# Ledger of designs, part 21: VH-VL binders against Large ribosomal subunit protein uL6 (rpl6)

Target 1, 180 residues: Large ribosomal subunit protein uL6 (rpl6), of Picrophilus torridus (q6l1b1)
Amino acid sequence: MIKWTEQAEIKLPDDVQATMENNELKIKGKLGEASRIFRDNYVKAYIEGSSVKIATSKNNKYTKGIVGTWYSETKLLIEGVTKGFEYHMKIDFTHFPMRVSVRGDKLIVENFLGEKSPRSAKIVDGCKVSVKGDRITINGIDKRKIGETAANIERATYIRHFDARVFQDGIFLLKGEVNE
Short names: E, the ipSAE of ESMFold2; O, the ipSAE of OpenDDE; V2, 0.75 times the mean of E and O plus 0.25 times the DockQ between their complexes.

## First folded at step 9 (VH-VL)

Design E4 (from D1 with light chain Y31W S33D; framework fv_refanezumab; at its last look DockQ between E and O 0.65; V2 from the best seeds 0.00; counts 0 for: pae E 12.8 > 2)
Fold by OpenDDE, look of step 9:
Structure E4 (fold): chain C 180 residues (1-180), chain A 121 residues (1-121), chain B 112 residues (1-112)
Amino acid sequence: as target 1 above (180 residues)
Amino acid sequence: QVQLVQSGSELKKPGASVKVSCKASGYTFTDYGMNWVRQAPGQGLEWMGWINTYTGNPTYAQGFTGRFVFSLDTSVSTAYLQISSLKAEDTAVYYCARDSWGEWSDAFDYWGQGTLVTVSS
Amino acid sequence: DIVMTQSPDSLAVSLGERATINCKSSQSVLWSDDNKNYLAWYQQKPGQPPKLLIYWASTRESGVPDRFSGSGSGTDFTLTISSLQAEDVAVYYCQQYYDPYTFGQGTKLEIK
């Protein structure tokens, strides 16, 4: 039969619970629950005791890469549910005053480049977006969802064929960090 | 007994599309990756890429992107190779080949019988 | 991409004599993590798919006769048939599966 060899181990903090169902790793902490799908021909993740373990049935560059990725993702899940993440974005406009607001699950951008119709970006579930002055803050426990939200916002205010030296309008990611 | 059985020979015109099948039996289909290899008449073997039979994620070798699509039907343990916008240069025998399950081996231990695709006007 | 180069392109050997095919890789296919050479040899007869002969540079696949052997490490590899048999007439390919897969151009082996 297939021989699985353990390649990595991630110890869970005392206040974190993990479950594996249908190749989906779910990590639950004080801030909530985050999850990731982990499946592959030659790599599997499983829970043993108070650890998430990753094993492989082959030893090559491909499986090594997958193990590394899953290891990092698992650590991020743990950090997310215990500490949370926060991304910072900046609103920039030059000729036309931009009005940015949160409405439900969307970030609404009005008067972008003087446009009559508002632009919108989808706020991914689990993310909280706040607008204060020229700053946008995205909070959540899932780094991927936060990143996706930030990407949605950047995409919503992306423009083509404009001179960046003249038109610096848009919303841009400044930094992402783990909450202390 | 492990077997890979491919679909029959194909005769196509330029610009047409073809879909070659590779049906696996004798083992758990989703435990092993599936590779595709091309061999033009009188030429050597060319690795086209592989598909992860568990995730369905394909990886294409350089030169085999765009017109070549790997897909699966896991319910019937079958891998597919689709070639669109066929060209005369696509005339070749196409093989499916399974990753070996030596303890850590990645060589191709089982092969389909090959499918000849002829592209002619 | 790793380029595999075989030599010679064709070889004629008398029955019962030793046949030697060489394969060179443009870079090492020895992985430091497991100290294994990611190199395989295949035999292909006319009208048939390739058949795996050797993997990990020197391990014979099940059912392969003892007269077939693989040797080498790093970038230089050799397939040896100690005593050529009539059924050994075929094209032989080396393959690296270090990153990701590439074949040599093949060596046609015939009886002299």
Scores: ipSAE 0.243, ipTM 0.728, lowest interface PAE 2.6, mean pLDDT 92
Fold by ESMFold2, look of step 9:
Structure E4 (fold): chain C 180 residues (1-180), chain A 121 residues (1-121), chain B 112 residues (1-112)
Amino acid sequence: as target 1 above (180 residues)
Amino acid sequence: QVQLVQSGSELKKPGASVKVSCKASGYTFTDYGMNWVRQAPGQGLEWMGWINTYTGNPTYAQGFTGRFVFSLDTSVSTAYLQISSLKAEDTAVYYCARDSWGEWSDAFDYWGQGTLVTVSS
Amino acid sequence: DIVMTQSPDSLAVSLGERATINCKSSQSVLWSDDNKNYLAWYQQKPGQPPKLLIYWASTRESGVPDRFSGSGSGTDFTLTISSLQAEDVAVYYCQQYYDPYTFGQGTKLEIK
């Protein structure tokens, strides 16, 4: 028989509900629900009482790494559905003012470097994007989806083959806290 | 009881492909990861990577991220190594090896008998 | 990659004498969280797959004769055969399984 040894425990807050089915952890909170699939040869996650527990059948560097990853991902799921995540981006231009708007599931950038055709970025489902002045705010409960949306927006104004030292136009993710 | 049985030797020309199988018996296949190890003639052992037999996710060692593909058929408890665009320097014995759990170690406690792949023109 | 360097490349030892094989890693394979050295030793006889002798640097695999012992920590490791037997003629490999997994180049052990 395989012996499973508990390696980590994440206490669920009172304001979330969790289920584990087919190795998929689903967390529901006031802001919605999010999930992750936790599947491995030597590591399993399960719900016991009001906790998510992570156990291993082997204790080595590889399983320790996975335990750490799943621990962090569970914490992020809980934070997402209770408090949410918020990313901030800055619209920078030197000569051609960009016109940025949200239309459906896309962020539209017009007049980038004077271009006549607009550029667009997909807003990943579950993210809310707002544009105020030269700032873009991305809100959501899934940090990966917010990150993907931010990357799509940055990519929409990517300058390939230009000397970036003299062409700094674009839309960029702000590090850490937003300083308005 | 635990046994890893590999497919037979292969003689190939440069540019061809080969698929080596490793069939496990005597234990629950999806409970243990599977490693691949290469040994060129007269040379030492070279770890190629491993595959998580539960998730199907492979991890490749440096130098094995291009032409080498690990895969599984869990219905027959079998792991596969596929090598494409074969080169003469791919001539080697290829081993599958199971992760050990004796005192929770990562050492390789059971090895297949090896599959000789010869690439010559 | 953590490079594993064995010495010597080959070794000839008289029956009944002590054989010593050294293995040095380019980085420590001691993980502070569990205080274990992620180091194994294998024996490979001609025409056979490798056989596990030692894991965790010094723990003997079941069924391995007492004359085989492992020692060392961090970056420096030693396999010792206290009284060489005829059946010990083989190539010996050290392996780190810390990150990523790598083998030493091997040490051929022969009877002098």
Scores: ipSAE 0.000, ipTM 0.522, lowest interface PAE 12.8, mean pLDDT 86
ESMFold2 (binder alone), look of step 9: mean pLDDT 92; pTM 0.940

Design E5 (from D1 with heavy chain T55E S100F; framework fv_refanezumab; at its last look DockQ between E and O 0.76; V2 from the best seeds 0.00; counts 0 for: pae E 14.4 > 2)
Fold by ESMFold2, look of step 9:
Structure E5 (fold): chain C 180 residues (1-180), chain A 121 residues (1-121), chain B 112 residues (1-112)
Amino acid sequence: as target 1 above (180 residues)
Amino acid sequence: QVQLVQSGSELKKPGASVKVSCKASGYTFTDYGMNWVRQAPGQGLEWMGWINTYEGNPTYAQGFTGRFVFSLDTSVSTAYLQISSLKAEDTAVYYCARDFWGEWSDAFDYWGQGTLVTVSS
Amino acid sequence: DIVMTQSPDSLAVSLGERATINCKSSQSVLYSSDNKNYLAWYQQKPGQPPKLLIYWASTRESGVPDRFSGSGSGTDFTLTISSLQAEDVAVYYCQQYYDPYTFGQGTKLEIK
């Protein structure tokens, strides 16, 4: 059989519960549940006792990289379900005031550059989006889903390369804004 | 029963591209990574890198990070090596090879028959 | 990368005699956690792909004749053919699979 040699261990805090099924690590805490699929030919994650462990069947520089990534992602899952994450975005316009609202699972942008057709961005399930003034706040327990939602919002107001010199309108992630 | 069958030899001019295929049979394709190994005429074996057949993520050895692309079509259990902007020094036999799982070993237990790529003016 | 150096580059041995091929790695391929040497030996006959002979430094692959044996640990390894047969004419490669993969330059074995 395949030899799996342990390379990393993440001890689970007392206030989280972890489950591994079909290579999907699910972490449940007081704020909810988040998961990540950990699949590779030569790197495996599994639960043993009160720990998530990461093992390899090859010991080389490339599998070490994957171990590091999965270690970091597991830590983020735990942080998300215990403390949560928050991203902030800013609504910028010069001539056409954008009207931004949340409708179900979408963020709607009206009057972007005077356009009569609204633009929209999918809010990934598990994210809460609120609009207050010229800022947007995205809350959630899964940092990856918050990032996807932020990227969807940025892309919804993406101006093609040739238009950017005249108009810099859009909705942008505030760099360096990290919730603890 | 495990078999890796590669596409036929190629004769190319400098600057052209080539795509070598490696079709696997006799095992679950996505359970094993696929390696590519180069052997220039009269020379030894050189590991080029591998591709994760489940996720589709390639890893390239040093010296193979530019013009070489590994890819998959899992629906037909096939791995591909594409070489662009061919140079004379790309003349070689290219092998696909599967990782070995016997007694937890990572050695290459099954190899394709090899594909000769010749690049000449 | 771990450099694998074989010696000799070529070797001529009479039928029935013992052939010895050496392989040295630039750093240890012994993994302390499982106490195994991540080293393999391959045989390549003219016009054919390589064939796995030995893995874990000393374990023969299925179907490999008893006359082939591997030994060594850490950085120094040896492939031995105890009684050379005509069919053993080939180029032999050692390979480390510890970090990530490197082949030796090969040793050509001929009948004297």
Scores: ipSAE 0.000, ipTM 0.478, lowest interface PAE 14.4, mean pLDDT 85
Fold by OpenDDE, look of step 9:
Structure E5 (fold): chain C 180 residues (1-180), chain A 121 residues (1-121), chain B 112 residues (1-112)
Amino acid sequence: as target 1 above (180 residues)
Amino acid sequence: QVQLVQSGSELKKPGASVKVSCKASGYTFTDYGMNWVRQAPGQGLEWMGWINTYEGNPTYAQGFTGRFVFSLDTSVSTAYLQISSLKAEDTAVYYCARDFWGEWSDAFDYWGQGTLVTVSS
Amino acid sequence: DIVMTQSPDSLAVSLGERATINCKSSQSVLYSSDNKNYLAWYQQKPGQPPKLLIYWASTRESGVPDRFSGSGSGTDFTLTISSLQAEDVAVYYCQQYYDPYTFGQGTKLEIK
């Protein structure tokens, strides 16, 4: 029989609920539900009482690293469902004015570098994207999904083989913050 | 019965690449980690690293980064060791070994028969 | 990295006599949470893969003869063969699996 030793504990706020199913931690709060898969040969996460606990079957640098990661991720899940996250991006263009708009689950970029065909970035489920002037705001409760959305947007406006000093066209991440 | 069966001996020239396989049977492949151990002729055992069969992420020991790649095909319960840019010093027997999962035990309870890789010009 | 050092490098023992191999770790391999020593012993015969003999410093693997025993704690460990048999001729390795894995240099055991 495999022995497990508790290595970390994250206490849940009173207004937050947690469930663990098939190695997926689900955290539910006032803003919604976020989840992450926590699976490893030597590390497991589980719920006991009003806490998420992380245990290991081995004490080494690898398992310590995983425990740290899962601990941080769990805190982020809790923060996301209780406070939410907001990322800010900036639209920059030099020669050709870009038209950026949200259409369904996509951010559409028109007239990028004068291109006739529009570029698009996938908005990850659970994220809300708003465009106002030269600023884009991404809101959501899952920091990873928000990050992925931001990355999709950056990739959509990525230019290969261009001097960044001359061509500063694109959409860039400025800041990520927790909503209060 | 738990078994680890490795691929056959390899003869390679310097600069070439080799891929050694280790097929597991008799247990749930993804429940245990898989380790790789090198043994040069007439020398001792050297742990190269291991691969997490759940995550698929490898961990390499010092000195085994860069040219050494651990990988998996879980559909056939097989672990792989790939060595690129082979050197004469890579001549050795390579073993796969399962970590024993008893009461916190991580010792290697089952080993492959070993694969001799000879690098010569 | 934890360095494992065995002594002696080679040993010749008469049949029926006691063989003793020592292993030292550069740091303790005793885990405070379970109070176990993450130390194993292996036997390797020519042309064969290593065979697990002892784990947790003193627990015999299934099928291992009673004449094999492991002892020690912390940084000092010993493998003992109470009565050497002809089939015991091999190279023996200690291994720590505390963080993460390292082997001793091996001890060649021969019949005197």
Scores: ipSAE 0.063, ipTM 0.664, lowest interface PAE 3.4, mean pLDDT 91
ESMFold2 (binder alone), look of step 9: mean pLDDT 92; pTM 0.939

Design E6 (framework fv_daxdilimab; at its last look DockQ between E and O 0.02; V2 from the best seeds 0.00; counts 0 for: pae E 9.9 > 2, placed apart)
Fold by OpenDDE, look of step 9:
Structure E6 (fold): chain C 180 residues (1-180), chain A 121 residues (1-121), chain B 110 residues (1-110)
Amino acid sequence: as target 1 above (180 residues)
Amino acid sequence: QVQLQQSGAEVKKPGASVKVSCKASGYTFTDYGISWVRQAPGQGLEWMGWINTYNGNTNYAQKLQGRVTMTIDTSTSTAYMELRSLRSDDTAVYYCARDFWGEWSDAFDLWGRGTLVTVSS
Amino acid sequence: QSALTQPASVSGSPGQSITISCTGTSSDVGGYNYVSWYQQHPGKAPKLMIYEVSNRPSGVSNRFSGSKSGNTASLTISGLQAEDEADYYCSSYTSDSTYVFGGGTKVTVL
């Protein structure tokens, strides 16, 4: 008989709802809904009462790692839907003033190092990007998606074949915050 | 009686697929996993893969990745193993076995009688 | 998933004790206490004889015992009987969340 042992418990805030379907944990709060796939042969996540619980059928280093990961990710989901996340990025240029704008699901960077063709970064679904002066803000409820968006932006403005000590143009992540 | 009833012998051409069934009875199907093990004529046992009857998750032997699919039907307490792109060296007796797992225990404590799959041109 | 190493054959006289070794690595036999032994008579399905290194299922004779040291598990059959003549396979859980079998050992009762 398969014996599942509870390894972790995450209590849900009163204003947060959780559902588990097809190994996908969905967390819904005032700011929206976020989800994560929690699928493993020896680890399961489930809802019991007002808690998300994680159980294992085996107790080893592997399952412990998974439990830890799912625990952290669940907390992030809860934080995202209740408080949201905001990342800040900075636009830096030296000789060529780049123009940064949001167009649809893309961040467009024009005149990067004087380039004729604009660069672009994909804005991941669920993220809102705003440009004000030399600052970019990325808002959303899914920290992973925000991080991915930030990474896309950094990657889009990466300088290849130039000395980074001389050419410091780009868009760089400054900090990520949880909204209060 | 606690038992695993497997489907009958199969004869297949190279390149074809075979799907073997394993019906469990006498116990709660979802309390145990199912492993599939094959044995070529005159050879040893080879573990093929495992399916978690609780959540349907699977883990296959690396050698068979992409070519094997294990599924379950909890309503009929039946496990299925499909092997695709058959070749001559797939000729073997295929066993389903009840995988007893849980806290600190892993073993195959119940076996089907086996299903002979012959692959020949 | 490399196979566990077993001797090809082991023989003994009735009443004797024989031991079958099963050698793996730190990723299987040496890493977990999930070693099982199976008995298989010709034309029959395998039968679980030992699980979790040294535990016997109900109905299995106390003549069968298991142990492990390092990367090697052992099955001991005491008081060897004619009915014990069969193939024996060891198995182990692996670090890849898979199972691996040994190559099998033919036990002959002389």
Scores: ipSAE 0.031, ipTM 0.587, lowest interface PAE 4.1, mean pLDDT 90
Fold by ESMFold2, look of step 9:
Structure E6 (fold): chain C 180 residues (1-180), chain A 121 residues (1-121), chain B 110 residues (1-110)
Amino acid sequence: as target 1 above (180 residues)
Amino acid sequence: QVQLQQSGAEVKKPGASVKVSCKASGYTFTDYGISWVRQAPGQGLEWMGWINTYNGNTNYAQKLQGRVTMTIDTSTSTAYMELRSLRSDDTAVYYCARDFWGEWSDAFDLWGRGTLVTVSS
Amino acid sequence: QSALTQPASVSGSPGQSITISCTGTSSDVGGYNYVSWYQQHPGKAPKLMIYEVSNRPSGVSNRFSGSKSGNTASLTISGLQAEDEADYYCSSYTSDSTYVFGGGTKVTVL
């Protein structure tokens, strides 16, 4: 006999719908749909009434950590489909002005450190990237995908084995604007 | 034939808005950007802004930020430029132009015939 | 609106070569190889003559050539002909992720 003890509950807003199939929680809101797979031997997530609930069949440090993670992920799914997420990045250069544009599913950086070959960064599906002046904005409903896109953009202007005290050029995520 | 067909001339009062259309034909609309460029009578060319026809992203000239909106309709291969709160100094020929996609060039290789917008009372 | 500086007019006789200058800054003409030149006859839309500083689109006469040095780009018209009488504009990408045109140069064939 397996006894499942409720450890957490996340109330769903009225304008959000949730389904759970194959350990996949899908959340729908006005901005779209997002999902996360919640699979574990001792922790389960399920929908009961207008709530997502998380229960455990064994209490230890491992299951307590999983409960915390799934709780946070569920709240992020809800926030994403209702309010969305927006990341801001800064284009910085010292000598060689960059030309930054969006072409297809990529962000293109030209003239980085005077390089003749352009650099590129994949824009993950579901993200919208815009460039205005020395600022880049990434919008989306899935915080993980926005973060991946931002990381791709930062990596595109990173040269391995550089001395950070000498090379300040690049495209960087702005402090304090990650959760907008 | 590869072309950009613009909507016809317009006469507007100060304070009104105008929306100019630019329909692409003979090429894949979403493979090229669209810029809008205006030219007041007897004056030079002024870049107004650019729209990415793949995803709708825009970049506007700083002078026009807040007064201009550029949009696309990919199902009809049409770009639109709307200029609000018109003034008499907005009287100009408004061009749409395709941003050439080739050897990494941002040149405007295809132009509409222009749309005259006259702002007077 | 940072405009690129062009002479207001340039004139030449048929068969001569003329050069039109386009001066910007290190944040546009000097910083990028995205300088273009456009020809505009009265009442007509502009026509692309040169892109990426020195490249000619197909169908543009080899009498037109472009170059740059520092913050100044140049358009040279060799073998000047009557049909070359028009206004000529340079343009450049800027570090603000915008575009800018020069003020224009009226070419007169004498």
Scores: ipSAE 0.006, ipTM 0.606, lowest interface PAE 9.9, mean pLDDT 86
ESMFold2 (binder alone), look of step 9: mean pLDDT 92; pTM 0.948

Design E7 (framework fv_daxdilimab; at its last look DockQ between E and O 0.05; V2 from the best seeds 0.00; counts 0 for: pae E 12.0 > 2, placed apart)
Fold by OpenDDE, look of step 9:
Structure E7 (fold): chain C 180 residues (1-180), chain A 121 residues (1-121), chain B 110 residues (1-110)
Amino acid sequence: as target 1 above (180 residues)
Amino acid sequence: QVQLQQSGAEVKKPGASVKVSCKASGYTFTDYGISWVRQAPGQGLEWMGWINAYNGNTNYAQKLQGRVTMTIDTSTSTAYMELRSLRSDDTAVYYCARDSWGEWSDAFDLWGRGTLVTVSS
Amino acid sequence: QSALTQPASVSGSPGQSITISCTGTSSDVGDYNYVSWYQQHPGKAPKLMIYDVSNRPSGVSNRFSGSKSGNTASLTISGLQAEDEADYYCSSYTSSDTYVFGGGTKVTVL
């Protein structure tokens, strides 16, 4: 018999619902629904009462690592759907004023270093990007998607083959925080 | 009686696929895993892969990656092993075995009688 | 995954004790206590004889015992009997979350 031992428990807030289907944990709160696939041969996540529980059939370094990861990710899912996340980025330019705008699912950067062709960054689904002055705000309920969006923006404005000490143009992440 | 009942012998052409079934009885199917092990004539045992009957998760031998698929039907307590792109060296007796799987135990404590799969042109 | 190393054959007289070695690596036998041994008579399915290095399932004779040192597991058969003549395979869990068998050992009772 497979011996499953509970290793972790995450209590759900009263206004949060959790479901597990096909190894996908779905967390639903006031701000929406977020999900993560939790699939492993030796680790399982399941809902019992008002808690998400994580159990293992093996007790070793590998399974402990997975438990830790899933625990953290579950907490982030809960936090995302209840409070949301907000990242702040800053637009910096020296000689060539960048024009940054949101068009559909892309952030468009025009006149980057005087380039004729605009640069673009993919806005990951579930993220809302706003541009105001020299600041960009990324909002969403999935921290990973927000992080990915921020990374896309940074990559889009990366300067290749130039000294970063001289050319400081770009869009940079300032702070990521949980909305209170 | 606790047992694994396997499907009958198969004769296949090269390039074809074979699907062997393993029906469990006498115990709670989802409390164990199922491993598949084959044995070519006059050769040793070769582990093919494992499926968790609780959640359907699988792990296959690297040698068979891409050619083998293991599945379960919990409603019938049956495990299936499909091997594709058959070749002559796939000729073997194929065993399903109950995987006593847990923190303190990993072994195959129950075996089917085996299914002979012959691949010949 | 390479097979665990077993001697091709081991023989003994009735009443004697014989030992079969199973040598792996630190990624299987060395790192885990998930070594099992199987007995297989001609034309029959394998039978579990030892699990978790040294444990016997119900119904298995106490003449069979298992041990491990380093990367080598061992099966000892004491009081060798005619019915013990068979092929014996060791198996181990691996760090790749797979299982590997030994090449098998033919035990002959003289």
Scores: ipSAE 0.025, ipTM 0.577, lowest interface PAE 5.5, mean pLDDT 90
Fold by ESMFold2, look of step 9:
Structure E7 (fold): chain C 180 residues (1-180), chain A 121 residues (1-121), chain B 110 residues (1-110)
Amino acid sequence: as target 1 above (180 residues)
Amino acid sequence: QVQLQQSGAEVKKPGASVKVSCKASGYTFTDYGISWVRQAPGQGLEWMGWINAYNGNTNYAQKLQGRVTMTIDTSTSTAYMELRSLRSDDTAVYYCARDSWGEWSDAFDLWGRGTLVTVSS
Amino acid sequence: QSALTQPASVSGSPGQSITISCTGTSSDVGDYNYVSWYQQHPGKAPKLMIYDVSNRPSGVSNRFSGSKSGNTASLTISGLQAEDEADYYCSSYTSSDTYVFGGGTKVTVL
């Protein structure tokens, strides 16, 4: 029989519910539910009592790395469904004022470097984007989806044929963690 | 004989550098990591960093970032630790230790005898 | 200063049991099972006594045992002998792929 050694434990807060099926950890809280697939030949995650536990069948730097990653991802799932995540971006321009709006599942950028055709960025499902002045706020319970939406917005103003050292216009993520 | 043999004691002035060697024998050098741990006189153990003996990847204690360099020579089964810009509080015994990569542990199961480095003017 | 807290000294009489504590945070002791223990006699290199909280390497006496509760790991030495007089360090492997040591505990056999 394969010996599984418990390596980590995450105690669940009273206000969340967790289930594990088909290697998928689902966590539900007041803001909704989020999930991650935890699949590995030597590392497993499971629910025991009011805890998420992570065990290994082999002990090496590979499996310890996975234990650490799954521990952190579980913490983020809990934080997401209880408090949520919030990213802030800034609209920067030197000459051509950008006009930024949300239309359906897209963020629309007009007048980027004076261009007549608007640019757009996909807002990933589960994210809420708002624009106020020169700031963009992205909210959601899944940190990966918020990050993907932010990356889409940054890429929408990617300068292809200009020397970026001369033209620094764009929409950029503000550094540092920002939470509600 | 499974062992780690370290270079001899050294006396250095502040601002100098020191390079301590650690020669492995009796086991497959590239199957393990090497950690460096120092101990000031009358003080406890302080982990400095590790190096992967297979590929040379390193990770250093944040306190020592920018002052320490760890390297390996697989042809001689030897690990090296260089500490630069020495200060008097770097006076310590410097140990190399085998860092387990297998089923055993994240622990140091084999230690060198230590190398005394004295920093004085 | 060490990241893990140990008592400065512990003493006991021959044949008795003693326990050395090692207290850290949830991220370096409580939530992970990566604690190890080392014995160091004066003038000698450390020797691994316990790894992964409670496992003994081959050649280490079963008088040494490890455990943890909450954020505190413990090393227990039963049947104290004069040769057990040494310094003892706990250590943990962290999620940033580093190691931390406790400040050390001097064990005195009375």
Scores: ipSAE 0.000, ipTM 0.583, lowest interface PAE 12.0, mean pLDDT 86
ESMFold2 (binder alone), look of step 9: mean pLDDT 91; pTM 0.943

